# VH-VL binders against ADP-ribosylation factor GTPase-activating protein AGD1 (AGD1): the designs that were tried, part 13

Target 1, 225 residues: ADP-ribosylation factor GTPase-activating protein AGD1 (AGD1), of Arabidopsis thaliana (Mouse-ear cress) (q9fit8r1to225)
Amino acid sequence: MHFAKLDDSPMFRQQMQSMEESAELLRLRCLRFYKGCRKYTEGLGEGYDADIGFVNALESFGGGHNDPVCVAFGGPVMTKFTIALREIGTYKEVLRSQVEHMLSDRLLQFVNGDVHEVKEARKRFDKATITYDQAREKYLSLRKSTRLDVAATIEEDLHSARTTFEQARFHLVSALSNAESKKRFEFLEAVSGTMDAHLRFFKQGYELLHQMEPFINQVLAYAHQ
Key: E = the ipSAE of ESMFold2; O = the ipSAE of OpenDDE; V2 = 0.75 times the mean of E and O plus 0.25 times the DockQ between their complexes.

## First folded at step 3 (VH-VL)

Design p30 (from p7 with heavy chain A33Y W53G S57Y; framework fv_pritumumab)
Fold by ESMFold2-Fast, scan of step 3:
Structure p30 (fold): chain C 225 residues (1-225), chain A 120 residues (1-120), chain B 107 residues (1-107)
Amino acid sequence: as target 1 above (225 residues)
Amino acid sequence: EVQLLESGGDLVQPGGSLRLSCAASGFTFSNYYMSWVRQAPGKGLEWVSAISGSGGYTNYADSVKGRFTISRDNSQNTLYLQMNSLRVEDTAVYICARDRGYSYGYFDYWGQGTLVTVSS
Amino acid sequence: DIQMTQSPSSLSASVGDRVTITCRASQGIRNYLAWFQQKPGKAPKSLIYAASSLQSKVPTQFSGSGSGTDFTLTISSLQPEDFATYYCQQYNSYPLTFGGGTKVEIK
């Protein structure tokens, strides 16, 4: 139902509570998803460290590319392998950075920005509602015997409280609408972008290793002799 | 001061109809949501229906939906409840209530009530 | 629908006693809770709104507290005119619902 024609009524409050519950559920699910994304990026970082460790071990085995031991073991091919493995590690770090930026950081920005604004707007609305209700009670209690100076102050307080209430109500509705609108597209866009990053990662890795195929076959053929 | 006076309660046979009225005075009637609340003999309070100040929005308890119609005449400061297809369990004192602060859903002023008895 | 559970159903007290009545909502209603007093054969009288705000001209011996689902009405020093049935009511959403009532009787 459209909020523009509703005063602060049980029906309006029910609609607002429903939207707030939806926003809170979204926040909780985003935080859970963020935790999963952090674990995934940690795994990518550990994989990169393992890749570097493997490459360093392989390089140390030969004593370096220019070392006679490396040359005796098959020299140039070993150099090509170590270079390729370092590049794959670099691609893994790029993927990790992209997942962190496009998904993890974006989820936290949504939670800290839009959901936080909803909570702040709700607190302001609650305070304004209480103030306006108290001002109305004082106004409705005015009698013909009430002093004119006191009555004028009460009327002024009522107008001020009403304006603050209406502004707070509008702000809360706007904050909830903004959170709902962002939920519709932002999540799917971020996930799709992350999947595209994986496609690029695997494509780059495949192309690099595919270039190595003739040298792999050469080494395998040599080993059989 | 604020006054709400109900009328129209009567003894009615099951399946019959009654129209209740609530005459309001002492406030700007059109600015307030109004409700009907009922209380069966020896039992607690049960909300029946509510209507907005303009009459543009109405709400009903599930037990009376399709049988009762709430309405108002702001020119005469009067609230109405049209009750059709009355049942024995509709027997109660029907009380007119004003929603506080131009419609918050809680009641700051109540009428004395009018007794509706549904019996053969 | 929001179910309002009120306890106790009845209690016996003497003038000057501190009386506490509780009300529990089946789901969160924030502070959208009111308390009413009803004497036999009389219309209900509003006491408290927004869980803790006293209505105009209600004596200060009445106070309310709570938020969310658990609410309390306290009468700090029971007066002779306070022997009545008390009801809580949520106004967070339609349908509006009342507690079953608490009858405060003289000992």
Scores: ipSAE 0.000, ipTM 0.503, lowest interface PAE 11.6, mean pLDDT 82

Design p33 (from p7 with heavy chain A50Y, light chain A50Y; framework fv_pritumumab)
Fold by ESMFold2-Fast, scan of step 3:
Structure p33 (fold): chain C 225 residues (1-225), chain A 120 residues (1-120), chain B 107 residues (1-107)
Amino acid sequence: as target 1 above (225 residues)
Amino acid sequence: EVQLLESGGDLVQPGGSLRLSCAASGFTFSNYAMSWVRQAPGKGLEWVSYISWSGGSTNYADSVKGRFTISRDNSQNTLYLQMNSLRVEDTAVYICARDRGYSYGYFDYWGQGTLVTVSS
Amino acid sequence: DIQMTQSPSSLSASVGDRVTITCRASQGIRNYLAWFQQKPGKAPKSLIYYASSLQSKVPTQFSGSGSGTDFTLTISSLQPEDFATYYCQQYNSYPLTFGGGTKVEIK
């Protein structure tokens, strides 16, 4: 970064605009991804509601509809299946919560925090640039005939404007650098955490059903007799 | 008052070389970045080259990169443009312009220009 | 490269008229836009910088406005000496680019 050498030149502005465009594109992509995450999370919630409906229907069927059906499903068999399905539904709710936390919430915090700060820093830089430019014009217009007290005031104004300009430039560069460096870690952590949540969900579901496999096979064999 | 006076424009054959000069007066030359801008007959303005106040940074339009070299002598208050491998399409009035400050890219004062004609 | 489009390419006006010239950048340039006046056979003269800031010693009938991609130069009360060609220039990024010019002619 040769920002000090470039000063407020067209090259510095071109470089800065490129970084800003990169940050804005990242913001738009994160927001679009966030919308997809919200839709996915809402789908998981609706799926959970449907699963509960299915389980409740099975429990109702296991009641006393007629004697042949009750003999086939009465008590133990129906109870084991409905308990397992409720457990799987609980795993889906845990997955939904984890996806919401690891992906949606983190993306919004990154967008509203780090990326938003770039916009604010740029506005401050633009204002400081105008103020510094005006102070410099007054200073460069000073003549030998200018009163000492007036010249001193103009010089003091220039010093203050330059300090503000330099601070604003530093903060803008810092904000852009922070956004750039954080995007990799925030995105990768969010996505990886979501994949880990899915792994745990499928593993729990698999283990539950795997332990039930002998019972499932027994019921299937009975039904085929 | 600020004055910029270009010189060195001439009739040159294609492939030839020419060096333009811009003499600055009425201000502290070393405090200002400078540019060369050209205007072909009947056409608009086209930026050619830029040099920072110290001479430490230079930039060029793609059409002249590798052929033109901008330089300055702050002790003599003079800006230069060395033009090599001249082409017919380089025919234009070449104008030196003062950047408003140390590196804005905005030109607050302009010279009268010097005509460069590239023709066989 | 950033293309600068000026409209109109020419216009006819009378002394005392309000004249408006527009300039559009092909991409965002914030406020890094300048306006210049050029008379036939003469060097350009700077009028406006940073979209709306008057260059020293330029008459107050000249004003600039706009930001981003759309910019306007306004001459509030046209004077005889204001009949000239006007150019906009972006200085946000290299290469520096100029508009095609707007010729202001007497009616």
Scores: ipSAE 0.012, ipTM 0.526, lowest interface PAE 9.0, mean pLDDT 82

Design p34 (from p7 with heavy chain A50Y, light chain N31S A50Y N92D; framework fv_pritumumab)
Fold by ESMFold2-Fast, scan of step 3:
Structure p34 (fold): chain C 225 residues (1-225), chain A 120 residues (1-120), chain B 107 residues (1-107)
Amino acid sequence: as target 1 above (225 residues)
Amino acid sequence: EVQLLESGGDLVQPGGSLRLSCAASGFTFSNYAMSWVRQAPGKGLEWVSYISWSGGSTNYADSVKGRFTISRDNSQNTLYLQMNSLRVEDTAVYICARDRGYSYGYFDYWGQGTLVTVSS
Amino acid sequence: DIQMTQSPSSLSASVGDRVTITCRASQGIRSYLAWFQQKPGKAPKSLIYYASSLQSKVPTQFSGSGSGTDFTLTISSLQPEDFATYYCQQYDSYPLTFGGGTKVEIK
């Protein structure tokens, strides 16, 4: 890095602060999106329950009692429609499960913790930072009365601490960049997979109802005329 | 560690029946759709059958429709393939595969396979 | 059924070579194409999904491209462990279909 060539620790601090701010912003946005996804899947679950309620209500026309009105709305027509509606309900439950697994679970992983390599690099960086700061304080506190051999040792310690700090910083930045790239691709995959799940849901529903279309049209034509 | 272990492969005569099993471990089995894929000796891969996470939806290759039945037992973490009216051309290594996410059709983990030989 | 035509059926290459394998679908499959590697006597191993997305822990020498009907798998610098048979698979619609495979052999 260009900044590694300069003997200016404030520049390193500025870069680290910027990276921390970016990571926190991404985490907060992912958390907000996760909460939105949870609300969506809860809504899908409530919708499924309402669908089952509707189907159960329709079934009551077919088996309640030997009332002419119930007989008129029961039998093969109600049975065929209730079977189709239950199957569509199953498709909705599959969609809910797919959204939860592909999107909500993935987003929660983005919010919760760093990967092992990042955690390890962060620990090493923290230790190196403390060591470097301590070495800097000793070096800046050197007086003319300090023995030359002691001063030489402090200078060597500072050089060593700075090298270790720079290496730890480079590894942390590298680990964070790799983690960010992986999260981006996984996020895009999760979103795209969720959209494919919706496409498959609508396609399955369409195909089921489309095969029933001749029957629906026959019943409608009979009822109309 | 995700593991898929197939069993049940055997030598059977044409017209015979066989049931294959696939024991799943290392993941929540009930959250994943599953498929059977086969590979005849020296040939490529051929998809055989699919079952949704709940078992409520199944699909079959035209070559096995009406003869094979896919099923699952989520309480035992096991996938099954019931094969009836076996033909010589059904001879293959049968591999169970995990669908990446709820009916995607893309497989992220594969078993080692179990050999089914149909011969007189 | 969607037919997957893979080319070539086999090729000979040396370590360090750039290898290109193509896969063509008989109808549009958008980007719902995966690539698998299979070594003799072993189960297939997933390499690429959604035409161009690399599976976790798969080396970066592997890359995929294409959309619609024409797809390519590229190995930028062939390694000793890359000698295997490669298969494409569409997962846009059922039945799921695979290409015939491409065997990459040492020259």
Scores: ipSAE 0.000, ipTM 0.385, lowest interface PAE 20.5, mean pLDDT 78

Design p35 (from p7 with heavy chain N59Y R98K; framework fv_pritumumab; at its last look DockQ between E and O 0.05; V2 from the best seeds 0.00; counts 0 for: pae O 13.1 > 2, placed apart)
Fold by OpenDDE, look of step 4:
Structure p35 (fold): chain C 225 residues (1-225), chain A 120 residues (1-120), chain B 107 residues (1-107)
Amino acid sequence: as target 1 above (225 residues)
Amino acid sequence: EVQLLESGGDLVQPGGSLRLSCAASGFTFSNYAMSWVRQAPGKGLEWVSAISWSGGSTYYADSVKGRFTISRDNSQNTLYLQMNSLRVEDTAVYICAKDRGYSYGYFDYWGQGTLVTVSS
Amino acid sequence: DIQMTQSPSSLSASVGDRVTITCRASQGIRNYLAWFQQKPGKAPKSLIYAASSLQSKVPTQFSGSGSGTDFTLTISSLQPEDFATYYCQQYNSYPLTFGGGTKVEIK
């Protein structure tokens, strides 16, 4: 939805309401996604711990020893593998951190910041609307017999209430526009950055393990003799 | 029921003046902006002027700006259009229109109109 | 000023026909478009507002669509009482402007 500076009208108000509803829907989606992201990053952390556990177990088996027995069943290759896995673990931690910073934190900021501002702006707008309506009613109730000083005060109050109402209206517009802009730029950036982080993770892991390919083939060839 | 009744239409010479009135009923007149729309014989609709609910703001088409004055008396539920320096091209049925709000430009109710003829 | 181009200027149709009238704005007016019906010698009647919202007490055979610059009024099944002239009108900004009108005549 395009939202520009508009005069107050039923259609304008309807558009604002529509945008608010959209923002609310997005808020809910963000919360669900955030939950998923948190679970994912936690899983990455747990995965890291499990990886280290596996590395330790493999080292205890033969990957960290140079005795003849360990050498006989591929100890040196296991050592290379455990070193590689530890390095990949560091890549996983980087990935976890990137997802948390580029995606999870931004989702939370949108929910607790941008959408929250929209809600607060709406509250102020609603309050200002009531005040303006009351001032307007008083103005409309003026009679020809009303004292001039009283009439002047009522008119001034109406003017003040109108000004406040307009300010609140534009504040709400600004908040909505800000929230809308996040859809187009912030989330795209966050998602694309997350994709890149994953690509980098797998690329680095692949390149590292690929260096072991000759050793793996050697061990396999030996095992099949 | 919302009713808008226009009056004041007449035959006048070019350069003459005329005052139109629109009597409103069936709604809280002072809560809504009002407009005049005109329709030349056999032609389409043309917006002429609008006035806010309070009368504090007025709007005019370029074709009538400086010549026409819109006003209202909320105590009498009446809308007015003072037309000065009338031209032949001002010949039309002048219709009173109720705005949906304070000054939105959307009309939910219309009058039957009053005929203004400007001829030498 | 925003110019409203309405088409066609006239059309002939029969009872029961589907009728479509289009209105184009010279610039974007979002959904600030209204449709009116006018019969000879009668006051205009409001049909549609906000491009697609049906005015109270308007028959359901009338519908509006569009946004930005292109808008359409549709009469799904033309009724005998629907023979009239129809106008679009933008209220995005002053001066308010109308389309040229479309006369729907009986075939």
Scores: ipSAE 0.000, ipTM 0.489, lowest interface PAE 13.1, mean pLDDT 90
Fold by ESMFold2, look of step 4:
Structure p35 (fold): chain C 225 residues (1-225), chain A 120 residues (1-120), chain B 107 residues (1-107)
Amino acid sequence: as target 1 above (225 residues)
Amino acid sequence: EVQLLESGGDLVQPGGSLRLSCAASGFTFSNYAMSWVRQAPGKGLEWVSAISWSGGSTYYADSVKGRFTISRDNSQNTLYLQMNSLRVEDTAVYICAKDRGYSYGYFDYWGQGTLVTVSS
Amino acid sequence: DIQMTQSPSSLSASVGDRVTITCRASQGIRNYLAWFQQKPGKAPKSLIYAASSLQSKVPTQFSGSGSGTDFTLTISSLQPEDFATYYCQQYNSYPLTFGGGTKVEIK
């Protein structure tokens, strides 16, 4: 295997530094976005709890026997309303779960996983560089008079240090490439999937209430009388 | 025993050309990148050019781009710098520097240098 | 281009003094920093690489520290042979750049 294109050079270091800076900038954006997503999903959860409370209050209200509106149209209409409102609440919980899974979890994985792996790969590369430097210095200290067994040991150590260095370099490049690919494609998919989740939520709610429209209008017409 | 021996420095007029050589010994020349670094009389160090171990990649300071060409002959253990369109500002001792790696950027051994004077 | 700024430009010191030379990069260069010593009429001599790693055969009074943009070379007890000019050099990115030098003179 030949590493000419992946030589540890100022050009290679500049490229790595640029990619590391890009990954850090994206990490900060992901953290801010994650906090917004968490606030949003917490709001959806609180909204569901409020939906349940509202439905319970509406059910209790329907117990007034001497109210002509409750007696004449209360039972069947109130039941349809409470069933519909409970179903809308379940749609909201599905939306909350989808946003959490598709965005919040993915954003957190990038911050805690992918960027952390870049930092660990950098540490390993720096350490391997120092070890390789030291092994090279020992090798360059070899003289023609050096014992063959000592020279063989030093050459073996140099080979091992070089191999570890090249592996650490490749691992760092791979970690940076992974973070870059997440930036360019995976987050767009996540955001688009979240928009689709919102479309499904509103469509389900609309279709549920749309089938109730005749009953809503009928009750409004009677109550306005 | 690493040795770097520069030659080819001379007095030339502005617009002239020179070719510098650096003869290397005491190490496997083809395993290492090489650089030219210059130092104007009484001044600090300035990196001029670098060439990778194989000669496949070359790099230049902005001040010399398009005028200087670095090259190497790994079979002769020799580094070259072709300098064209020389300017008074190019007056310096030109020093051959051995990179510690294929194109690492750190120099572990230096030559004594060869003086290039550009003057009318 | 990454500019390297050394301070001071020169200093006077006595044998046995502790000397500190500062080098600042215009951008982060991690630990890709070297220190060189140059005596009048001589080629530069490599002292330190990777900001803090001592080159072999370099006397132990020399040490380096720093990361990112701010680096120091310390001579713990100045010897007669340590009167020279010292340069920092970054090798994080091309073009390779040197500091302006710090001349250490006998007082």
Scores: ipSAE 0.000, ipTM 0.541, lowest interface PAE 12.1, mean pLDDT 85
Fold by ESMFold2-Fast, scan of step 3:
Structure p35 (fold): chain C 225 residues (1-225), chain A 120 residues (1-120), chain B 107 residues (1-107)
Amino acid sequence: as target 1 above (225 residues)
Amino acid sequence: EVQLLESGGDLVQPGGSLRLSCAASGFTFSNYAMSWVRQAPGKGLEWVSAISWSGGSTYYADSVKGRFTISRDNSQNTLYLQMNSLRVEDTAVYICAKDRGYSYGYFDYWGQGTLVTVSS
Amino acid sequence: DIQMTQSPSSLSASVGDRVTITCRASQGIRNYLAWFQQKPGKAPKSLIYAASSLQSKVPTQFSGSGSGTDFTLTISSLQPEDFATYYCQQYNSYPLTFGGGTKVEIK
């Protein structure tokens, strides 16, 4: 196998620019989505506050056995309703926390994520490009009158600079590709985790209310009299 | 010293063909990409075509795609431009340019050019 | 394609003057910009690459600056041999494109 002679070329620059623009677009979209998630979790928090108000109002009817409403129908049923509503509120807070962790916190990590490898790879590539350019200039300035030992040193410096450049080029491309892939997979994981959190929330809420179905039906049947 | 000498420019009728040559000396020809740049009378520079060090990659301006073919013979240190279906607007001095690298895109040395006139 | 807009189209100057020529790319090209000098009836001569790197054997009165989309060629003290047409060129992506040129004339 012969090593390919690769350069900092217009095709490579176009490729890198395309990857950098794609990464920036992904960052901006993730930031926009992060803001949307923040608004969503704020809405969940407002919903929780409203739930507390509703439960507090309903508790005024769940007093002791000397409360006319409690005596007339049975305070334990009203107490069971308020307990259930408080538990639903707790489930909403758990959902809010999970959504904030899965979407907001993870999306913020995507936006502010570790670009250290990409930054270092680019710095190495830029330095290798400058070194290679300088070595090429020295090589191109060689004259027939240049001493053989000096010419040999310049040729070896060019070879070393080229090798370093090729390695830096490869590492930069790899770093850019890995950074984009990592953000894409983490985004998908965050969204999937959020869907799972909603599934758990609705299951818990359903199970709680289904457990209460006999009490709900009893109250409804009584009210129809 | 680096020298690039173009030849093959001529007066040709619309629809005709010409083959331009650029003889290179003073550097290791096979280690560098090469380009053709043209300049119409009284106008600015226009890049026409590029070829990588090995001849494995070629690039063309949209105005010449399908009509012009760039090639090279590394054993003879010569760059070529085959021009087919010539148009009046192809009238220009065609200049051979040496890339700084294998396909870097910057021209560090230029030839004097060869005039191609397309008219009837 | 990346369009290169060069200004001014022409200017008049005297020996010893500081001359500034501007080049603007229609999209970001980082530092992949070159400057060339062309005298009447002659081939272009390479002056600057990578926006600011001086080509071998080019006099130090020439300097380049800029990145992204806006670039400047400066001749700090115009010499008699500097009266010529100057072109910028982007080599960030294919097709390679040149500016329209700036003619520097004797005042």
Scores: ipSAE 0.238, ipTM 0.682, lowest interface PAE 3.9, mean pLDDT 84
ESMFold2 (binder alone), look of step 4: mean pLDDT 93; pTM 0.938

